# VH-VL binders against Uncharacterized protein B0403.3, part 3

Target 1, 247 residues: Uncharacterized protein B0403.3, of Caenorhabditis elegans (q11077)
Amino acid sequence: RRHFGDEYRINTPACDIVCEGQWKSEFHANFHKIYDTEYFEIPLDTAIVKNRANLKMFCSSTIQKYSCLRNECKIQRTPWSAEKHICVGHFDNFDRNINCLSLTDKYVQRECSNVCNSIKIEISQAEIDRMAEMDFSRQEKSEFVEQNKHCNVIACYQLCHEYIISKVCIDSAVAARSVVKSYYDSYLEREYTELNKDDQDELYSSFCRRVTPGQDENEFTANMTRYNNLTLDRMKNDIRSVFSILD

## First folded at step 1 (VH-VL)

Design f10 (framework fv_ifabotuzumab)
Fold by ESMFold2-Fast, scan of step 1:
Structure f10 (fold): chain C 247 residues (1-247), chain A 121 residues (1-121), chain B 107 residues (1-107)
Amino acid sequence: as target 1 above (247 residues)
Amino acid sequence: QVQLVQSGAEVKKPGASVKVSCKASGYTFTGYYMNWVRQAPGQGLEWMGDINPNSGGTNYDEKFQGRVTMTRDTSISTAYMELSRLRSDDTAVYYCARGRYSTFQGAFDIWGQGTTVTVSS
Amino acid sequence: DIQMTQSPSFLSASVGDRVTITCRASQGISSYLAWYQQKPEKAPKRLIYAASTLQSGVPSRFSGSGSGTEFTLTISSLQPEDFATYYCQQYNSWPYTFGQGTKLEIK
């Protein structure tokens, strides 16, 4: 009789898909938006950080999702996710700093978004040479370029978000910066972990390794230190330039 | 071999500042977070904060907010922790400790020998 | 902040005994839990990370178990060098927090 149950289950949504679907439906009901990873995660959507009530609504639904996964689906280990980080791992930190996050949000959505989506992302000659030495396929070169772009954009948002916190949230700046730094650090760690599952560590650029916390430095990354420092300095200069209105 | 060597004991008066150093050797300094943990006499362990030596980014416990500053010098593989406006209850052994990830492997695998800081009038 | 509570705070045992130390988190931390051993006037030494993964070089008599909010460190056959203070630490969220410690002393 176990066999008949297995055949029936093939045409029924998996337990985790049901939990996810309920969460997405609740998100739509509360915010009148469809949750989209690219829209809501980097940068964090206004709906999440607008005020304490919105954060609590988002996190109430997220806690219910992970309760559903643990208690109904018997799934004890789940991969890192942005909503889990915000609501399960770090809710008190986001909650305590919500006033600062709310005040800075308009700058993150406008100024940071403008600068970080328009930064000039260059691949060094040393990295082009490395890809040639490792005999990268056309697809692998494309994936390397896209992954490097992703790390550059995330690093830019982290620097910009922390910069604006320092300008707007004078009294709470240190605490609020640590909240957003933890979020962006964990996001980069998740990106690396996913890449590593497929044994594609070589697709993670020297810049990605520099901005991802806890990554072991390899010989190539050590040789790229000056280049990566200059890249970060350019980002900081571009960020300062768009916020001249606050100086 | 992997080693973290800290600066020597300090005696300070209330209101002063102290800067403790932690020199790393035997591994890639920029590949690991450097954490700072303190322990008051006869008390437990208290995390103060961390620094990513690669980016210079820091994260501090709110209890030390406004008083602690963590920095590093990658040219000499050395991390620093400066604590200002010292009080008698800042008397403790201060440790640096190496960690990989904040969320996956933030546990500290290598520790410095500790620096005793005594705040006394 | 996530509060870590250890039980017991003090434990007296004899060489050869099986000892168990419990650590409880005020909220779910999945498996992001480490155990440390500290001898008098020495820096702590990591024994276990990810709740159950034994650090290289640590004797097999040490084991960790648990997930979510309840965690256990077990020493299957206590040796003279094991008399020390033991700490659990969560690293699921910032700030990282430690338990208050369990002092294991000779009976």
Scores: ipSAE 0.000, ipTM 0.389, lowest interface PAE 19.6, mean pLDDT 83

Design f2 (framework fv_ifabotuzumab)
Fold by ESMFold2-Fast, scan of step 1:
Structure f2 (fold): chain C 247 residues (1-247), chain A 121 residues (1-121), chain B 107 residues (1-107)
Amino acid sequence: as target 1 above (247 residues)
Amino acid sequence: QVQLVQSGAEVKKPGASVKVSCKASGYTFTSYWMNWVRQAPGQGLEWMGDINPYSGGTNYDEKFQGRVTMTRDTSISTAYMELSRLRSDDTAVYYCARESYGDLYSGMDVWGQGTTVTVSS
Amino acid sequence: DIQMTQSPSFLSASVGDRVTITCRASQGISSYLAWYQQKPEKAPKRLIYAASTLQSGVPSRFSGSGSGTEFTLTISSLQPEDFATYYCQQLNSYPYTFGQGTKLEIK
């Protein structure tokens, strides 16, 4: 065993990579799934919200990750993340509503995926004009669509998940809807701020801006409110039609 | 201040059911999970399950699944544990114990005094 | 199920002794471990949680250490009131499980 302060140290991985690696290993061990993307985040995965024990296992590993980052790596401030939101800031709210979340989960997984994975992004004329001004290639236009598409998918899952809660949960519907709304709102805020970086044109974040709460309209979104409302109405109607067979 | 008070001792015949109560005081009843743990004479502690007093959601050890029912009444801050189809080896002291939602490491910080259940013919 | 095994099951010691009780988990439980003290005819009392955090009001002669699968409860300078049965408990996954207990007796 090496003594504390040993100056003949061997090469080791960066501290934050070690903390993240432990978390991903525990995730795989507990849920038999590899965390190679954001698979549990949109929609919230069955394994996380199935019951209190699963939520506790997920959050136990997550608390350990952030403890590792703070105590071993001396990283005091971390950006928003889905696992941090669920486990550090809002564990009590998720835990108290776990019965409602678990009861609605099968409908979210089954029905919301059918509606939300096929949603098309509507590009405004102002966005087209700006792309032309910036001399976008076909590849750059495609990349723009893909960069902003995630926010529209998240917004759709928020509407669908809240709608299902209103149909399935009785006494806890208001509280449970608040929990999932807070999660998806924070996720949208994270996506928007990541796209709305310094020295980057407002175009790159325009779709995310219109679906993120609290954002003022700009040149790209001023005429999008009408389109956005029509899109939201269509999503709500599609969700209702899916649930017509279930009452 | 914080206290869990359980119902009195019970003597039951094999095949009967028993319902133990646990009345909470001195804290917000719906902010803590309520665990049920039993201990047979001269034996160790055995976890039976827990209930979320806010939602009524329950988790049971598979050994008791189908025989145990945990409920609560938030209007009187009381949790209940009912065990059916009693056998002689269900003779034990039954404890309720609270567990924090917010502190994932906490375990059971406040326990009831215990309820002795004797199952004999 | 995670199996919790304590050693020793019985421990004889004298007042003033340093005693150590170990607890092993059949799989990794990080620091999701609590220690309880139970005196005859009484409900258990939590001594330690998060493997090493001492419960407010518990004497400083009690300490906990360990993580993962191996944990230790230490009592420095044993006092007469410390003769009791001690249990570890894992909080990592359902069902919650306890060690079989360590009965600390007067030598």
Scores: ipSAE 0.000, ipTM 0.404, lowest interface PAE 18.6, mean pLDDT 80

Design f3 (framework fv_ifabotuzumab)
Fold by ESMFold2-Fast, scan of step 1:
Structure f3 (fold): chain C 247 residues (1-247), chain A 120 residues (1-120), chain B 107 residues (1-107)
Amino acid sequence: as target 1 above (247 residues)
Amino acid sequence: QVQLVQSGAEVKKPGASVKVSCKASGYTFTDYYMNWVRQAPGQGLEWMGDINPNSGGTNYDEKFQGRVTMTRDTSISTAYMELSRLRSDDTAVYYCARGYDTSWEYFDYWGQGTTVTVSS
Amino acid sequence: DIQMTQSPSFLSASVGDRVTITCRASQGISSWLAWYQQKPEKAPKRLIYAASSLQSGVPSRFSGSGSGTEFTLTISSLQPEDFATYYCQQYNSYPLTFGQGTKLEIK
């Protein structure tokens, strides 16, 4: 995970590192896992949503981390993070739906991983040709391809997790799906905003907006809406096919 | 290098079913969607559906839903299209066609076609 | 479903003529349109994708243009081997749909 850097520091340079380090140490002690930048790049971790006690333990230390950043380090603004979303922004929603989330995790970890990690590169020759016309370097083309794949995988996990919830969570399936959708929408929105900081918004943002609220659309992003809709339809059918026994 | 080879012509009676095969070679079979398109004598092209060979997921045109089944066997790089409860207006040449990739469905390679005749 | 309508359905032209075939979508499909050529007794062959991108190996006399709902395929100087039926296809959304075809007959 990125730490906040000098622009967010108004105390000693090491203060935010200390807060992060304490939280990571507590996470390792409680869950026997190393928390890093890739921890939530796939489904919600089964350890933190396995039961209510684990969720409360995870969120207790997460709230303490953000308290440390605000009160000790005097950091008022923090970037979006998966743990902040779950524990600071939406704790009550995750808590109320914990029984459903715990039931779906085994399917998400195994079956969704199988279907979503098998997604092939989804950039047409027409779009690659367009990049050449825009004078993209080899590195920029490679970054675009990788980011497109990354966003597609995350979108696939969202659709898959919501589908499973609709099949195994009898009561409050709608509420549980909205919790999961909000989490993935926020994660993809964060990816979208990070990519746009480098003046490539007309190229990168379209692919990461598959399941996130729309930003201002230009001609290129409008064109990509069709591409995204076709891809989403295919993902939904692939997911339904793998889980046909749940239908 | 890329080739799609289809099974031979079939003559069927109304009410029967037909299963057409399409064997792919020269590329990684699971990387591209396989589409099925038919053409009745003297008529235009009609898309029937597609299959993702990696997942087995399918998309069918509503007109064929309930009568068509698309499957694949990844061990022999072969796709199948089975049409049941055949009618005389199912008489057509049936083509398999490779989608460019998983997101874009213009067709870059076509099979030679399989003629299916439904006659009483 | 997106309906694709071609005009004309039949066209008779002489070698050397400039011919234009039009394809209209019932709703906006941006540039997500391909053109295919089908010769008698043969499978179709892709000519153009993304409305205007010429497939490698296709003669430069073929060109495509348009966006949204109105598209054209142009052959600048008709050759004998261009006798064929031409089809447009949208790949904007499911189900994928083709135009009814334009039969080009060389007299």
Scores: ipSAE 0.000, ipTM 0.451, lowest interface PAE 14.3, mean pLDDT 78

Design f4 (framework fv_ifabotuzumab)
Fold by ESMFold2-Fast, scan of step 1:
Structure f4 (fold): chain C 247 residues (1-247), chain A 123 residues (1-123), chain B 107 residues (1-107)
Amino acid sequence: as target 1 above (247 residues)
Amino acid sequence: QVQLVQSGAEVKKPGASVKVSCKASGYTFTGYYMNWVRQAPGQGLEWMGDINPDSGGTNYDEKFQGRVTMTRDTSISTAYMELSRLRSDDTAVYYCAREWGYSDTYLGAFDIWGQGTTVTVSS
Amino acid sequence: DIQMTQSPSFLSASVGDRVTITCRASQGISSYLAWYQQKPEKAPKRLIYAASTLQSGVPSRFSGSGSGTEFTLTISSLQPEDFATYYCQQYNSYPLTFGQGTKLEIK
């Protein structure tokens, strides 16, 4: 669930909504599915990575969307988006690795979804202490927990997807892992940027943060970084346990 | 390890006040809301209110407004619930229960309960 | 206030039976619903929170489902230790409210 992902679109020019609508209509026409961020971005929709022809068709429509934004709406700078990352920034890399991505997709859709959506929400004592200090309401606690769960799910999918690639895509494993790592890294960076628009939102982005521990870290952010690393290690162990049968 | 221990049974006359204590151990007392719930003999559970032990902020069910007071002492990790102007229908077991914190899993309700304090109001 | 209506009030069952208990909220509460088990003269124990998440250490025969206004607790194969009173609770809005309870008795 992307609670803050598209909030900036409120009060955007009508023109960009038209370009977006045309793109979604093309997605429906080409794949007989309705594009929905909740179902299509993490993990990537099967239709996109099924084969090279589907990837090219998806990216043709995506290029048309960004052409519409540039030429009709006069919008030359756009925020990061999953479709833009795949089709505008990194098409050649996805195309070169499409066979590997196609082969691993069934495990990502089935086994990674099962593992990553069942992961327990791990909240550090430092985060609990901070919420108590700030006198969080029931609503605020719920939002904080859901945002941390969302970031944990994304991190889990990255680890799971890379692990599967290592087991399935022998010759192309290094290159394919690089492609998916770049996608997940960019997605997490976008989530962090959206959540951290206000200083008050710092707590809601704890697991989305790409922070290196250092002497300049305060105690809270240092503890969250350590906790995130422990959570990632646990996810790696859970993923290995599930996929041990892929020996 | 995480434990809530309540004070002993009380017998009170109508019009008196009772103050029940709930001593927390095994966790950061100020990190979790403390709730109070009562249960009359043979009846269901009734929420009375909560307290944030860090700030001292409270929320009460309107049925108890003006009669209930929730407080805490952070130096001894103890929460208190005082009910005044007791009536015979206040006869119940009173529970404290922990909420909004960490207990090895996501907390979304009352994960740890005290053993209960029986309060009997009779002439 | 959000009213929680629990049914049935009384249920007689045998060891090995499948049992379902329903809880209805008078207003939408999303998934902010918990289920508790209470044995005679003991404090309640949380079984389920967030409508469907099992508390650590609770046997897998217990499951919860539902969202919005209608919720169900299921025990797939009753064991002797499961005979108790069960309560649902919404924790979405103040004041917090409980269902009236379902007493599960041995036949």
Scores: ipSAE 0.000, ipTM 0.396, lowest interface PAE 18.5, mean pLDDT 78

Design f5 (framework fv_ifabotuzumab)
Fold by ESMFold2-Fast, scan of step 1:
Structure f5 (fold): chain C 247 residues (1-247), chain A 119 residues (1-119), chain B 107 residues (1-107)
Amino acid sequence: as target 1 above (247 residues)
Amino acid sequence: QVQLVQSGAEVKKPGASVKVSCKASGYTFTGYWMNWVRQAPGQGLEWMGDINPNSGDTNYDEKFQGRVTMTRDTSISTAYMELSRLRSDDTAVYYCARYEDSGLYFDYWGQGTTVTVSS
Amino acid sequence: DIQMTQSPSFLSASVGDRVTITCRASQGISSYLAWYQQKPEKAPKRLIYAASTLQSGVPSRFSGSGSGTEFTLTISSLQPEDFATYYCQQYDSYPWTFGQGTKLEIK
């Protein structure tokens, strides 16, 4: 009865959608918030690491989601996700550093958000010339600009969150900084992987390549090293400036 | 060496408020949550709430919500627990306790503050 | 709230005995369970965390086991200084909750 099976499957929600829906419902119940990838993933949502109870509530639901995907849906491999990184791949590291990470909540939501949403993002003349030489369409230029902005914002939040940790978590700063850096590194790796899968590698700016781990620098990116280092130094200065008032 | 030193014993009348202090030393005060736990005479341990000394964020057990207030003063590394509208069944020893650096709970306890509520 | 129930509430034993105390959670708490020892007029002392990990400086005769909803504290060879009240505590979800305690008394 193949035809009956096919019709039933078409009218039944996909297994992975059901698992995802249960997880989002549980997130709403536990945090009184709707899960929004843009809002909760960049910056790392500090409500999740606000205290150990929140981390465990989030991760209990996340483990149930991935158990649902593995055992009910028979999905052996899943793409990287923020919640999987925190709860499945690196739970012990987040848990061990929870005391430190909990102290960063207000600073990331206030100071880092203000700095990183207002940083001056520039496209070098060399990048503009490259886009012209490769005959980028208007849409491709727009996508390049937005992807470059995204990488700049992620890099800023990483640097800012690590800076806060160095100020408020003296006894455990090195380990906690490593946890935060790993999160943003993995996020950037996923962004690149998705872009490369669609054969749009050329839309990834030299700055994006500089801050994405595991990417070999092409000749153009290597020639932009000084420019990109100046961009990072400017970010560090802006971050330090905001916190110097608090010190 | 980590040390939590609490304020002295208090005797209060029903309806009054009490404020217990817990002075921390030997570690970074803002690096660890501070918990408050009480124990009535001959009874078990009862968690009241905790405070993040860096942010000031608090979590309270629903039983104490509306009567308990937890605060801190980072300039003197001191946490406070204030309990209002005292009843005779609030007679207890009140403890402050700290989570340890490895992310474990209740690794250091204050000596306790005896609060007696009697008419 | 997660309810923690200990059994027995009172236990009488002799020096050298193997003693077992059980703690039951009303809901699954994975391994987020600690065991405390409290002597008269003293603050509690943590013996075990993460259900089975011995706190530094605690004698090896103490051990913990269990996961989910059923947990056990074992003292393999009871010593005179072990007569005390023992509490389990879940730290899986707020509010943190303690068992009612098990008073271990000399037989």
Scores: ipSAE 0.000, ipTM 0.397, lowest interface PAE 18.0, mean pLDDT 82

Design f6 (framework fv_ifabotuzumab)
Fold by ESMFold2-Fast, scan of step 1:
Structure f6 (fold): chain C 247 residues (1-247), chain A 121 residues (1-121), chain B 107 residues (1-107)
Amino acid sequence: as target 1 above (247 residues)
Amino acid sequence: QVQLVQSGAEVKKPGASVKVSCKASGYTFTSYYMNWVRQAPGQGLEWMGDINPNSGYTNYDEKFQGRVTMTRDTSISTAYMELSRLRSDDTAVYYCARDLTYDEGSWFDPWGQGTTVTVSS
Amino acid sequence: DIQMTQSPSFLSASVGDRVTITCRASQDISSYLAWYQQKPEKAPKRLIYAASTLQSGVPSRFSGSGSGTEFTLTISSLQPEDFATYYCQQLNSYPYTFGQGTKLEIK
């Protein structure tokens, strides 16, 4: 019995791969692009936030993917994903704020990308002390610095996107910032979960947690006061400098 | 204000051991790795190893493994590098250097002034 | 081990010239590369870290570029005090390795 099941699986694509493949094919058909999880997730792709019709089209396909996983593959629990967050968990919030997200998108894609690709990491003395206490090898220190840079890139896009919203979407800024912040917070939480698999997880989670903001209504200001590091201050200064044309 | 000061020149016979010291001042000694780098006359720079001054944990280049011992004394903020079974090709200037690679703003900085070790018969 | 290769090993140039020194890593080191200047009978002085960031107090005529496996150090408008040997270093993985050095002599 086991034998016949194993033989079948070898010769047939896994059910979840079929659901994923269908979704990617529909994305390509609708947007004339190949979905790349790295490229389309941070920052949110223009194709998704361009207008309400695009958002609905993207989410229609995404809902079909998760229905396929649940009903055909009998998969009840799936890990967090960007498309699931947007379309299954928070569609109403994205939909209500689509006009603001659309108006800010060009600045996010151009100006935020320029700022966030130039990030210089500032590591606190406390983190240096913890690495020394844990006998980190150079390879481990290098990997830690690279992971911290990855978290800082995500934080940079979050801060930059919220800043643009505050300049462009005056009357809806609080609501729109909340939507964007929830997305980036959930993305960083997934990164925390992946890093927190080992006994040294508190050091790694500390680095990423430093850049994950709270959920209060003055998110941008709260992040500035919560994180006392030069990297975050430089990000804010660079962001303000690039967007001086909007002031 | 941040400074590394090394011990004076040494002349040793082949087969002997030499112990070079590096005294740190102006920063928290235990928070930064200390590196040892040597340079033979007219030759390039060669990394020997590093030590975590907090734990005493060491990393050595394979070429020196079994001959080099790096230690520290936290009470006087001093790192040591001992090289045994000296050969004539161990004649070099030996440098200590603080490792600040945790922060993109700084790397091997500062360097000690160097200690000349001459191995001759 | 990651092998660092510099070219050229020796360079002679006139004051005011633009000079470029290259450094190649045998495998990807991201941006974990530093450049050092060493004058006769002195300890090395760090010029550049993170491949392209100029050390405070170093003249602006020095610049670094590159990532991955290919890196360059450029000196625009060469000055007499630039007579020195230049070294690149990778700090991506143990053991840390240096290039063989480039000796710059001003004509």
Scores: ipSAE 0.000, ipTM 0.391, lowest interface PAE 19.4, mean pLDDT 78

Design f7 (framework fv_ifabotuzumab)
Fold by ESMFold2-Fast, scan of step 1:
Structure f7 (fold): chain C 247 residues (1-247), chain A 119 residues (1-119), chain B 107 residues (1-107)
Amino acid sequence: as target 1 above (247 residues)
Amino acid sequence: QVQLVQSGAEVKKPGASVKVSCKASGYTFTGYYMNWVRQAPGQGLEWMGDINPESGGTNYDEKFQGRVTMTRDTSISTAYMELSRLRSDDTAVYYCARHGYSEDLFDYWGQGTTVTVSS
Amino acid sequence: DIQMTQSPSFLSASVGDRVTITCRASQGISSWLAWYQQKPEKAPKRLIYAASSLQSGVPSRFSGSGSGTEFTLTISSLQPEDFATYYCQQYYSYPYTFGQGTKLEIK
């Protein structure tokens, strides 16, 4: 699991380690932030889109990383990554919307971080007890709780960022929201893919599992969907309350 | 150890507003939603809304939307419920009740505040 | 809104009796139902949450069952202190809604 173990890094050839290490060092030097394992400090680090210069600086470094992987390591296909999505897959879309995205930076860094890092997980003791009946260890239960929290935090940041865009980017809001939504959808899809490697996907957050209301599900997945919908409603109200000044 | 202590009884005229307080102690105030539930004389329980004390975010029942305002003061661990444009039908006992996430639903209640709206 | 209907509205019973109170939701709420006991002039006290989970400190003679739309609260051997009004409540979705209550009286 990429969040706890570094399976990708453990199986990575030496040249991959060099390419990744160089990129991480440049990220730290340029933004004074640590790339924590496989994740930014926030799912879409708005320091990257604070202005066009930051976006170009970040993406220049990212392009060098993928050139290193392709030319030095002979790796043509790589897994999804936040930096690859922004710089290789969707650079033009981020660049076209930079004026709008730059307006959101202060709000995401300050207000969204406060709201989303205070998220309470919505899992009953009954569901935790069900996991004990399935012979889950204390470590496995703890991991389940943390993964649900992680997925909910990602969902919260998406809602918060899209809300801010709707308030500060009147003329470009639809296009900018589309860019941000696409990014978060890919991020959550990656999280769901990583959860499948541990064969416990049926027990994890409906946000990570991409569960759609009304699909055929057992009671456990239906309960998880309900918990996350309740959390989603609370997140929306918390976000609106914090940004009441943007009315 | 957990206690929710509400303000005293109120008598109001139709058209006035009332603000009920609920002071929490014995737990982390910002860790639990605060709900407001009322009960008219001889009637059942009616949920009015809740507030997240951490963010100030609120959810109201549509019946009270536009007349109810829920707020909190984290420095004194107190939640408030203000109901405006009072009617005689608003005569009730008003309760606060904490609600955590998942199984902590309404596990502790305040003693209740009687609000009487004379015709 | 989800409507909660309790039956019966009034129930007379004797100490030692097995008492059953039913609650029906107008739409599926999975297991997201709580039961409360309210004595005269007092705030309600939660007995059961998640349809069947007994709250710490509540006597084991109380039990809850059901899922979806049909729920039951059972008192296996009624005691004098159990004469009260009982309410069910769904917390599946906003707004939270309560049943109309069941008043349990001495026969």
Scores: ipSAE 0.000, ipTM 0.444, lowest interface PAE 15.3, mean pLDDT 79

